# Designs tried in a protein design chat: VHH binders against Low molecular weight phosphotyrosine protein phosphatase 2 (primo-2). Part 2

Target 1, 164 residues: Low molecular weight phosphotyrosine protein phosphatase 2 (primo-2), of Drosophila melanogaster (Fruit fly) (p82891)
Amino acid sequence: MGKRSQKSSVLMVCVGNLCRSPIAEAVMRDLVARAGLQGEWHVESAGIEDWHSGHQPDERALNVLARHNIEYNGKARVLAPEDFLEFDYIFAMDLSNLAALRRMAPKGTTAKLLILGNFGLKPDERIIEDPYYDIGEASFEEIYRQCSIACRNFLKQARLKQIM
Key: E = the ipSAE of ESMFold2; O = the ipSAE of OpenDDE; V2 = 0.75 times the mean of E and O plus 0.25 times the DockQ between their complexes.

## First folded at step 1 (VHH)

Design b11 (framework vhh_brivekimig_d4)
Fold by ESMFold2-Fast, scan of step 1:
Structure b11 (fold): chain B 164 residues (1-164), chain A 123 residues (1-123)
Amino acid sequence: as target 1 above (164 residues)
Amino acid sequence: EVQLVESGGGVVQPGGSLRLSCAASGFTFRSYAMSWVRQAPGKGPEWVSSISASGGSTLYADSVKGRFTISRDNSKNTLYLQMNSLRPEDTALYYCAKEGRSIYDYSRGFDPSSQGTLVTVSS
């Protein structure tokens, strides 16, 4: 068969797989589970750079997920060439992530490379900014909000076959 | 264009103090995290410290925790590094860098946009 897993597959990507992409993964998995769609969707996350491979996500990322009753126990991993052939959708958080994905994509890439925030966020807030340099947890709550809106809208559009 | 100008280096005795400055121009300084990176002769770059765009969060390498303090003045587009209790192993060229948050951001290399400021700790 043509499909690798019988499920639609999503890979969330940021620079280090420590903040944004783990939150986006956890949020989408939670939305999928609540909608009873866990048999239809597979969700993972990865980082563009391998400097943090094997590390636990940023404590603030884990804290914001816990505040919303989402447990996450994943570890950072680096994006692999095989991911471009195995995933249906690869989501960048920001334009720098997207540019890196386009540079890394091997010839024969089948994955759609997309900005997560294009799904339901306003043009001036579609970029999910790196919160790593920010103080406290307010930026992480904003990322959770952005991911919740974008993941919900993506799932709705995917079911309606409105994805490019 | 990004322009960074480091100053404040010099020769000090072990246990001495120095305050480094980095004057930034060519970008919206207040919008970017900033870092200090050092390189000893014949060695690779070593990340020293980082500060968030607002100045509200700071990170330090284990080798300098408790001795160095990073700070910034966004109204003057200037980054600072207060170095106390200096040791011979702190001897290096010190560079100001746009962005970067930890040792991992610099372990794969560093291309300084400036000449740095030399710190020599000797008796």
Scores: ipSAE 0.000, ipTM 0.135, lowest interface PAE 12.8, mean pLDDT 84

Design e01 (framework vhh_8emy_2)
Fold by ESMFold2-Fast, scan of step 1:
Structure e01 (fold): chain B 164 residues (1-164), chain A 121 residues (1-121)
Amino acid sequence: as target 1 above (164 residues)
Amino acid sequence: QVQLQESGGGLVQPGSSLRLSCAASGFTFDDYAMHWVRQAPGKGPEWVSSISWNSGSINYATSVKGRFSISRDNPSKTLYLQMNSLRPEDSAVYYCAKDRGYEYGSSFDYRGQGTQVTVSS
């Protein structure tokens, strides 16, 4: 089956859908809303692993979003085979996520599998690292910064039809 | 039952090298990221290094970057930490940690019994 939405669609993916991908989803949804593009873009997030379906994001992820005046009430979900057919873009946070997406992609995949940080981040800063075992909140502020830059640059390039 | 067995620690002089090993069993080793965590007496756990399932992503704490090297051998289900230019402040019990996935509010969980590294003259 094709796609569920007539909008251009984005799926943000990390391992557990608790830290990086919820932040990326919330940031992109906020940017879309601020630009008046809610009629053009649909944004979700999912995890490669299904262990945390139904759980809230990591509290540190919710805290960084709240500090930037973004409310998020999404729940973790696992990546489904249908996502590869229904989304236009599926963003990995790091190279491990991208390799997993490539292995999981079924025959007939139409989604573009991309690294989010390739959009506007410096080459040595393009990987959005897993913060799960980090101590404190500094790594979550860095993820917010990386997601903000990358999502802005992706939306600009998509609008200008510069994405292959 | 997930089991992690660390080895390779010992008493060494400053400037020495050690290679730690972690033998894993009870889970599909090549599906999970793995971590090294250390704990010195009277201190909380300190994350040292991480490696993704395919070695595609490798990270180090700033205190060990350039001196330590993490690696894994998926066929033998073994994680390694090569420690060079050891300093007295590297003295700690070193734990191998399986990435359990993202458990809300949990970090540094599911460690093995540890291996003691003491750097002293």
Scores: ipSAE 0.000, ipTM 0.138, lowest interface PAE 15.5, mean pLDDT 82

Design e02 (framework vhh_8emy_2)
Fold by ESMFold2-Fast, scan of step 1:
Structure e02 (fold): chain B 164 residues (1-164), chain A 122 residues (1-122)
Amino acid sequence: as target 1 above (164 residues)
Amino acid sequence: QVQLQESGGGLVQPGSSLRLSCAASGFTFSSYGMHWVRQAPGKGPEWVSSISYSGSNTNYATSVKGRFSISRDNPSKTLYLQMNSLRPEDSAVYYCAKEGPYDYLTRPFDYRGQGTQVTVSS
């Protein structure tokens, strides 16, 4: 507990805040609520690029969440310098996102910059790939699967104080 | 064994309506969310709609939002899909599905019924 929010805070990041990071946010929020931890965790998502700010997520992302009975009403936003000071954990989906986060992080950054898929996924499955140019919904179901496993394992490790 | 029996499909003209029903048995219907899924020839399964165990929350694929309404009657163990303003693109076999257990997040549909054919043509 600090002077800041009493909640531990997570920011999910992908390039446009349109597909992967909204799914990861919604999945994490759902897991937190089901575990009765909504008093302990705050979850948001953002994009590295300001391509889609103010827009709803990709229709296929909303459809995969709805298929799993997860409602999501968030809008895309771009990553802000303040996020590196306000969030405890900032999760990249892929290595390109992580490199961008490291480049953008200002002096005095307190957030841990991590790959989401490092939590419980196999080494060859840890990268959550950009589905934006894919056809159909199969890749979105796989992203949902990866996010579900990773978020569940992150929450277990965080509660056991096993994260860095 | 979990059993799901869909009915109400048929041949209709574009712009018409159909109501599909799904009779459930073999499990505590009121304890599980339910889904409607469709599959057209040569295409993969498409999720259509879902309803929570209590009926308080409903969700729809963007392709059917505003045209279809999902509902349930827990005492009769029946799931419904009211389909309005039908289009040729809605032609498919429609299946009802029981929501899977929490641990099987990789498999959202635990059990699928036999299906009911909907054909929209003029």
Scores: ipSAE 0.000, ipTM 0.133, lowest interface PAE 17.8, mean pLDDT 82

Design e03 (framework vhh_8emy_2; at its last look DockQ between E and O 0.65; V2 from the best seeds 0.00; counts 0 for: pae E 14.2 > 2, framework grips)
Fold by ESMFold2, look of step 2:
Structure e03 (fold): chain B 164 residues (1-164), chain A 121 residues (1-121)
Amino acid sequence: as target 1 above (164 residues)
Amino acid sequence: QVQLQESGGGLVQPGSSLRLSCAASGFTFSDYWMHWVRQAPGKGPEWVSSINSGGSSTNYATSVKGRFSISRDNPSKTLYLQMNSLRPEDSAVYYCARSPYEHGTYSMDVRGQGTQVTVSS
C-alpha cells in the first residue's frame, strides 16, 4: 500500500472475494497498466465475509479473465477496518455490499464508499449481481463487461478530478 | 455466409490423444479471435480455449491447461485443438466459435455444428 500523496488507491469489494471483486480488481489493474499509470494507482480486492479467505477465485472468474488476456493470481481476503482508512475508494458491487460497508466503517473513515456500476453504466445495469449460483460462465462475462465500462469511466473521471 | 465446420472427434480410451479441426469460410479469418467451447450432456457450455487473431496469444480453461493446445493456420483458415491425455470428463460436443469483435471474449456470435468426443473404456 502506497502513501495517499503518492498513489490513488482502490479496493473492490463483494461478499466472498471469489467472483465479482477479483474481476473488478483485475480489470482496473489492467486498465491502469495499459495507460502507463502503474506508478499512480494501487488496486486490491476484499470480501465482506471471511469464509473464503485464502481461496483462489471461482474458476469461472479466472476463465473469463484468461479469455481477455488478463492475468490474476490473487487470493481471497476479508475486509479489515484499516482498509477504510488506507484506501481512497472502496467499491461495492451491489446495494447489499454497500450497506455492509457502511455498517463496518469505523469512526474516522476517510474512504469514499461507492457503487462501482454508477460509473458509466445505464441505470438498469448498475447493480453487478452475484453470479455464484448461476450455471455456466455467461454471467461472469457480463460482469467483465460491466467492470470494463465502470472502471474505464471511473479512471477517466478521477484523472479529470471530477470525483472529489 | 459465415460458416464454421468442426471435425476430428471420435470414440477413444482414456489417455488417448485427438486433434480437432475447424474450417472457416465466409469471413476474414485472420481478423478474429477464435475459441473452442464444449458441452457435455446435462451441463451448460464450457469455454475451453482461445487464440488471438495472429496466433501469438493463447488461453486455456484450468481444467485443460497443460493437456490441450490451441493453434491456427491463417492461410488455410483453419483452427485446431490438440487434446492429449484425454479423460472421461472431457467427453462432450466440441464447437469452434468466433467472437463478435477482434478483442476476443466469451461471447461468441458464430459457431459450428460441433464434433463429438467420447472418452470411455
Scores: ipSAE 0.000, ipTM 0.233, lowest interface PAE 14.2, mean pLDDT 85
Fold by OpenDDE, look of step 2:
Structure e03 (fold): chain B 164 residues (1-164), chain A 121 residues (1-121)
Amino acid sequence: as target 1 above (164 residues)
Amino acid sequence: QVQLQESGGGLVQPGSSLRLSCAASGFTFSDYWMHWVRQAPGKGPEWVSSINSGGSSTNYATSVKGRFSISRDNPSKTLYLQMNSLRPEDSAVYYCARSPYEHGTYSMDVRGQGTQVTVSS
């Protein structure tokens, strides 16, 4: 059985770990770094499906991050059962992701399974839609916006111990 | 009238270099973020590079990082893109664009007619 880190840990999850969850991871890490909280927070991302394990994120995701001066060097990985034991928070990008997480969660999991967009976003903006089949970078820019707001608010609430 | 005019494109071999220019007129050039975007046949627009109003901050797409360099001369109201180590996949129409509010693509409200860059052996 894996040991939980002493740090607060966050896992961003989408379908393939190519588009949304890498952005979320990068944004969260950037926020943590700017706040000087690297010693307190651990952030990763993973995909529900394993078809793209080891692949780089979608180039559009990397471009959007680069445009906002955020570097990301991660590779796609699939969600593992141990993640449910090692991470404090596992964030889904949409309701389908959340449903999958709930289905996959082993008995006795202590991880909080949450929708990322529930933090700080307007009700109609809480779902971070899958941009995989969209044309251009516009959807990815929107995802960055959503993640920026959500991660900021989550971090704020988490530090105030307001998350149940 | 607000205008952006790109130039410097052409047909070159892989590994070669080009320098694009964008002449701005009709607005206060130094107040805006400037960007290069490109569009290849059959593909959507792709962001290439951005530079802040003063030129102190630059960003690059992953695909061009280390090869391209964006710069600006505010007195002459000119934006530049130095493209080194060109590849066939860099072939596209290149546009310069301005951002009045931010450095993201959402705020790009004006662009030029574009200049064609073709990289072929």
Scores: ipSAE 0.006, ipTM 0.266, lowest interface PAE 10.5, mean pLDDT 90
Fold by ESMFold2-Fast, scan of step 1:
Structure e03 (fold): chain B 164 residues (1-164), chain A 121 residues (1-121)
Amino acid sequence: as target 1 above (164 residues)
Amino acid sequence: QVQLQESGGGLVQPGSSLRLSCAASGFTFSDYWMHWVRQAPGKGPEWVSSINSGGSSTNYATSVKGRFSISRDNPSKTLYLQMNSLRPEDSAVYYCARSPYEHGTYSMDVRGQGTQVTVSS
């Protein structure tokens, strides 16, 4: 047992692993499964902070996924140093997440640290904003939309080996 | 009517202390997790600290750990944030928020109007 070398591996990261990164993980897993690529891609999510490890995602995140016929059973976990060596791609949702990933990355990091929304979203829409403190569910539907576009475009570019 | 009302903000110099209060009404305060969230000009909301219903478990953002202390007084339905060794980067509007007592998700459904903290020399 060791590194995930047989599959291309993706880690979706936000602050608490409750809202944005679980949605991004679930969306990408669904896209991979529908394309028959589950033998080629491994997808997980994690939080920069360990506040919610072991808990299910925000109920609003689970609700938006269910409305789009996606079931999700993942539990929150914190980002670990080994993730920077085991994953090929680590996606930040916003610039603050990306800055934190860059500071945490140990010497020998092999993962590409990227903004998820850079893949197919317009410049003014590239940041997938934290909905945690928003009231209601409208912002979660927008996050689902952003993740769907970005994950679809990332998979297309990665299969064409166009990721710089 | 469910309401959260923050107070205690102000203009202070770096290295100073402030204590923020949040008065809750219209619900059973002791059944809810409580949180402090801040928003600096031109930035999105940033989580600061959380406390469970009984006050036995607290969590802090890395940027404030060791300087800030969250507490609550359930009989008076008040949440507090003791802020020590204040820095210019702590300048923000501070909001309190609640989440359900039995939260598996930490979803916040009510937030107050906020209290302005400005740390300037």
Scores: ipSAE 0.000, ipTM 0.196, lowest interface PAE 12.7, mean pLDDT 84
ESMFold2 (binder alone), look of step 2: mean pLDDT 85; pTM 0.867

Design e04 (framework vhh_8emy_2)
Fold by ESMFold2-Fast, scan of step 1:
Structure e04 (fold): chain B 164 residues (1-164), chain A 121 residues (1-121)
Amino acid sequence: as target 1 above (164 residues)
Amino acid sequence: QVQLQESGGGLVQPGSSLRLSCAASGFTFSSYAMHWVRQAPGKGPEWVSSISGSGGSTNYATSVKGRFSISRDNPSKTLYLQMNSLRPEDSAVYYCAKGDYEFRSSYLDYRGQGTQVTVSS
């Protein structure tokens, strides 16, 4: 059986789909576009909780993306049971997100549930922490840095078929 | 009109427990994240804990993790904070806050009047 799309598909997940997962989505889509791979990769993001469905990302997330010349116009959405069957990879930002994904995954799940930061970040830096309650923008620059490294390394490993 | 009303504060000794309540009205309670924030005299507001609309996800400040527990009862539109092993540094006015779906200069702009917690011998 084949997937519904000819593209490999990635879903970036955090708690509210406002900060980390929109940044990760935007960064990966930018890397894909710059490499000319938009015909091969489909990237979305979603939240574990439905706190913010239909709303734009946190202003600080949009600001950090804009500083790096990335525009983002996606809206928050909640993770759906169908996502576990339609996406090839679902990335958690932290261990709490991963545990939630494992609990929510329906029988018949085909998606690989992974920590994004396991791709190229040091073991002690692999967790992309929730910045929602932080003050200022320093934590958002760090998230951008972590997402840039991890997404680049994931795409390299996926191209080399080194992902198990 | 969003209305939040905190209760349950008081004067207690170190090591004691308190349960704070926040009665919410004026919005669809189950659709919004809720937060506890505290402010000690002469200090700025400090975030304490958050809970998702469904109650399925919770977060805690490092200073209270393992001692405090946040919960909600959506049918009664009430938010709770169970505070155990209270310390003098927990003394503050405690506010509940509605999470803002759009980031503003203060995403915790929707605060109640507060309830005072004093931990002293």
Scores: ipSAE 0.000, ipTM 0.171, lowest interface PAE 14.6, mean pLDDT 82

Design e05 (framework vhh_8emy_2; at its last look DockQ between E and O 0.01; V2 from the best seeds 0.00; counts 0 for: pae E 10.9 > 2, placed apart)
Fold by OpenDDE, look of step 2:
Structure e05 (fold): chain B 164 residues (1-164), chain A 123 residues (1-123)
Amino acid sequence: as target 1 above (164 residues)
Amino acid sequence: QVQLQESGGGLVQPGSSLRLSCAASGFTFDNYAMHWVRQAPGKGPEWVSSISWSSGSINYATSVKGRFSISRDNPSKTLYLQMNSLRPEDSAVYYCAKTIDYGSYRETAFDIRGQGTQVTVSS
């Protein structure tokens, strides 16, 4: 089983693929598009849990993206074993996600498992917290901010082949 | 503080070329799309060209397409506009601008900070 394409590929992962990882996916895709790099990068998102497969993202996530003029039409999907072979980078939003990814990764995985927030964010801002139980959209706006910074820095470093 | 300083303008004949430069400071240059905007006497500002932070996406106004070329050097924090085949209607003060919002690429959303550089095309 090989990579889906010759493009560099990124998979954004959170718990349910409803709140954080859809924002990360949308932001990364938008960034790639504005950079004119659509032919070089493939971006998706997935959830660790399959409870909400096929569901739309959280409305608050969509509202935040819309406010920033980013359209997103994706549906939630669960992480698959094949993803660990097909994607170059799999990003966790927090340490729990990362631990889950490491646990789930097959022995032959070629994907780099990373924390998204480690790119470009201050040490105390590197964890993209789960906003599921928060009230209002403020947490989602913060997630957007974090993803914007992190995705940009990641893309810069990736293009310079600086990611180990 | 964000600073943008344009240079390279002058008086030239139709058909000639000029190269404008914009020196940027006070912000993370390579995080922003950059723009050129011009304003002629008695007219409102006119968007000229935009370039994404990576130079991967470039756009031009229809009036300058095929004649002007935008580029950037992120290490030196400099934006350029190569203007070829200049016409009298290109006469204006030229400004460089950064995108207002971090991470955005919108040709209608830019921040002008410099004094501009005068370009006059006349026979």
Scores: ipSAE 0.007, ipTM 0.277, lowest interface PAE 9.4, mean pLDDT 90
Fold by ESMFold2, look of step 2:
Structure e05 (fold): chain B 164 residues (1-164), chain A 123 residues (1-123)
Amino acid sequence: as target 1 above (164 residues)
Amino acid sequence: QVQLQESGGGLVQPGSSLRLSCAASGFTFDNYAMHWVRQAPGKGPEWVSSISWSSGSINYATSVKGRFSISRDNPSKTLYLQMNSLRPEDSAVYYCAKTIDYGSYRETAFDIRGQGTQVTVSS
């Protein structure tokens, strides 16, 4: 078998990999780049369901990212068993995502399965809600805000070796 | 701009070994899965092997498993293919390829940009 990478690695997960997890991925990647840490961090996103594999994110997610000068060129993919061994951190957006991750995790899983919003968000804001059926882009902008706070706080804690 | 440069091919006898290298530049190498693909004269491309961004997942075509070994060195941005027990049917131009998207081991499309390196196994 190949040797483990030195990089810290993060996988952002939601159900379809079209709305929430692409925003979280893009925000985390942007923070890593702005901090000069792209040689130390690897960031991806994936979906729990194989509904949209190969498709670009929801246009509203892309629009919100563009307004914040963040380019995203990724496509949806489904979460695979190998991800649980290859990534250090797998982030759920909500509690049903976390429950699904726990059920899917194979024996020998080494990844930490966490709620992204538990990092730096106030208690009543910690669930990053599914915006798919909402009208317009307001919910997507809120997701961007939540992800920005959470990713920044997570990165700070991880660099200080304070993640449990 | 993405650049991939293959090297290490040659003319060898059956049973010989060769080690191919692929030097990568113009992208963040350790964010991508990498692949070897080969093409013999008059045939379509044949997938040979894949390796994930961390080397944690490795796969081989049935025709080469047990004889070929893929590896990568992320600090030097280099992909390798160790080929042992070479056979005439391994003769081909060998290309390294980057997956189209970030980090995905599971992409179905490959980005081939180099001229490849010729491997010829004479009988």
Scores: ipSAE 0.000, ipTM 0.366, lowest interface PAE 10.9, mean pLDDT 86
Fold by ESMFold2-Fast, scan of step 1:
Structure e05 (fold): chain B 164 residues (1-164), chain A 123 residues (1-123)
Amino acid sequence: as target 1 above (164 residues)
Amino acid sequence: QVQLQESGGGLVQPGSSLRLSCAASGFTFDNYAMHWVRQAPGKGPEWVSSISWSSGSINYATSVKGRFSISRDNPSKTLYLQMNSLRPEDSAVYYCAKTIDYGSYRETAFDIRGQGTQVTVSS
């Protein structure tokens, strides 16, 4: 094995890696790029289930990102045991995702398992809900809003070394 | 534009060692898992080894485990394969590849861009 990376690393996780976690990944990458921090942060996303590995994100997710001038070309992948040792932060979108991450985490896990929405959203608005079965695009705009607030506040707290 | 350039192959005797290099350009090298894939004449591509973006996860094909070592130097954007105890069945063109998505998942399609480097193990 080589030396550990000097970059801080983030993995965004939802059930299928089609809607919420690709939006969160794209938003975080955009914020990192705008701040000139590409040399300091590495950001990916993954799904708890392998149902959609290799697929493009949901078209509505790509559409909301495009409306905000963010292009995204990632493909869905499934969460791997090695991710728990390789990433510094693994973000769940909702409590079900977090419970799954806690069950899957192997012995020796070094990643912090966190709810993304705990960073800057109100306690009663912190859960980023699964939009997959929703009709239309309104829920995707809300996810974009939640991710934008949470990712900005996480980066601020991480820079100030305030992450527990 | 993404470019991958392999080097270090050659003709060697069984039991010898070789170190292959892959110089990467045109993408953020330290954001991708990197792989070595080989192809012998008349055979399909065979995955050899993978290394995650951070070097925190490393995997080997059963046929090379214990003999080959993969490593990367992110500052110089170079991937390496140290090959020890070479056997005639290791003879192949060796390609480096990046994953087409972000992550360390081995099944992800490999983005092979270079010409490869020929390794021939023969007495």
Scores: ipSAE 0.000, ipTM 0.272, lowest interface PAE 13.5, mean pLDDT 84
ESMFold2 (binder alone), look of step 2: mean pLDDT 80; pTM 0.807

Design e06 (framework vhh_8emy_2)
Fold by ESMFold2-Fast, scan of step 1:
Structure e06 (fold): chain B 164 residues (1-164), chain A 121 residues (1-121)
Amino acid sequence: as target 1 above (164 residues)
Amino acid sequence: QVQLQESGGGLVQPGSSLRLSCAASGFTFSTYWMHWVRQAPGKGPEWVSSISSGGSDTNYATSVKGRFSISRDNPSKTLYLQMNSLRPEDSAVYYCARDYLGSYDERFDYRGQGTQVTVSS
């Protein structure tokens, strides 16, 4: 009859937990803190692959957050089977992430597996693309923009109890 | 295009009650979440309370939970904050804020002039 935690819980997921999902985590945490809702929401991020567990996020991700006055001290970790039972919402950044989440989800999964960009972004702009091989900072500013819109709209819909 | 006019502030003693009002105009009040935010001298803005468009859902900062009550009257386009058991730490300018759709860096807009609440003997 609900999670063991007293908070609603969100897990942001991308492939390596270095770029997109740390930005989404930091943005969601910042929105929650600005609204005084840190007693109501718990936010983490994880990677589908364990390639970078224990590492700092990509420096470009940290730089875009710092430009928007957000400090982030998280470390990459890999997605665990327990996450599907402990989190209320697990957000994929793109369709490949969502497909992987669906394949990994154990039989007793209680988490809702969703695309983050479905919350407030246009249908043709809803995929938060992997910036890892991009040159420069522009793609990271776009990811920050997409995460800001999507996280804000998710929190609004969650308050209205419109999340299916 | 949004106007919010706060009222009801004043100087009161610790343990007193005060009711703040916010008169809204220039938008469809009944479709927006509304918020109360306060700012004490030398501090940044602190979110106090939120209420859903229909009034069915309310949220409170831990510091005011159990003492403050947010409500709204959509026909009169008015937002209220009932403040009970006031403490010196509650002294601040209180702002009525509309939930702002489309802001990338900020959830809420301050549209009113604010109303000063001072809790002191």
Scores: ipSAE 0.000, ipTM 0.121, lowest interface PAE 15.4, mean pLDDT 82

Design e07 (framework vhh_8emy_2)
Fold by ESMFold2-Fast, scan of step 1:
Structure e07 (fold): chain B 164 residues (1-164), chain A 121 residues (1-121)
Amino acid sequence: as target 1 above (164 residues)
Amino acid sequence: QVQLQESGGGLVQPGSSLRLSCAASGFTFSEYGMHWVRQAPGKGPEWVSSISYSGSYTNYATSVKGRFSISRDNPSKTLYLQMNSLRPEDSAVYYCARGQTSYYPEAFDIRGQGTQVTVSS
């Protein structure tokens, strides 16, 4: 039996915790801090696979965050069974991440398993795609854009108690 | 058809070096990141190393970091794994893989025949 934070808690999840989920974590933490909501929200990120635990994020992810004046010093970690009991919201970046979360969720899971991009992105733009094998930095700027819109809209909907 | 063909394995003594190769065909190799995965008898698959499409970014499992080096040659469509200071626990079949979602080694839909590495005295 895990204990949850008194704050509302969010876990951002992608495959390796190197690109998308660190960007989403950093963006949401920045939005929370700018809004003065640090007392109300706790944000972390994790990977479905443990291949990269302890590693720094992809340099391109760190670079896009730095261009937007966000520093990130987190290290990759793997998703743990207790996360499904301790977090209020666990966000998948894409449909494959969501399917894996649903398969891994233990009996007694209390977390809401959601697609991050469902919050404010258009239906044809809601999937935050894995950029790891992409060429250049354009895909990382798009991920930053998608995360910024989605995190902002999630926080607005949560504050208005509109999360289903 | 998309194909990956591993080679370079063999029987070596502890402390030896081997270089594995993976020849890719049927897709634009330079546009994909690549992985090395190994599987020892009676054990599940273990991710070993990854390299980005350009070769600029590499990652290693803790068990091999400092001993193994991943590289690629995009013009020849070949992935390499240089293995130094080999240990008995490195004995396994080594596979190269192109991962789309990277959930599990078995989730890779493109995997070659593998190459056997045996480290024994």
Scores: ipSAE 0.000, ipTM 0.144, lowest interface PAE 14.4, mean pLDDT 82

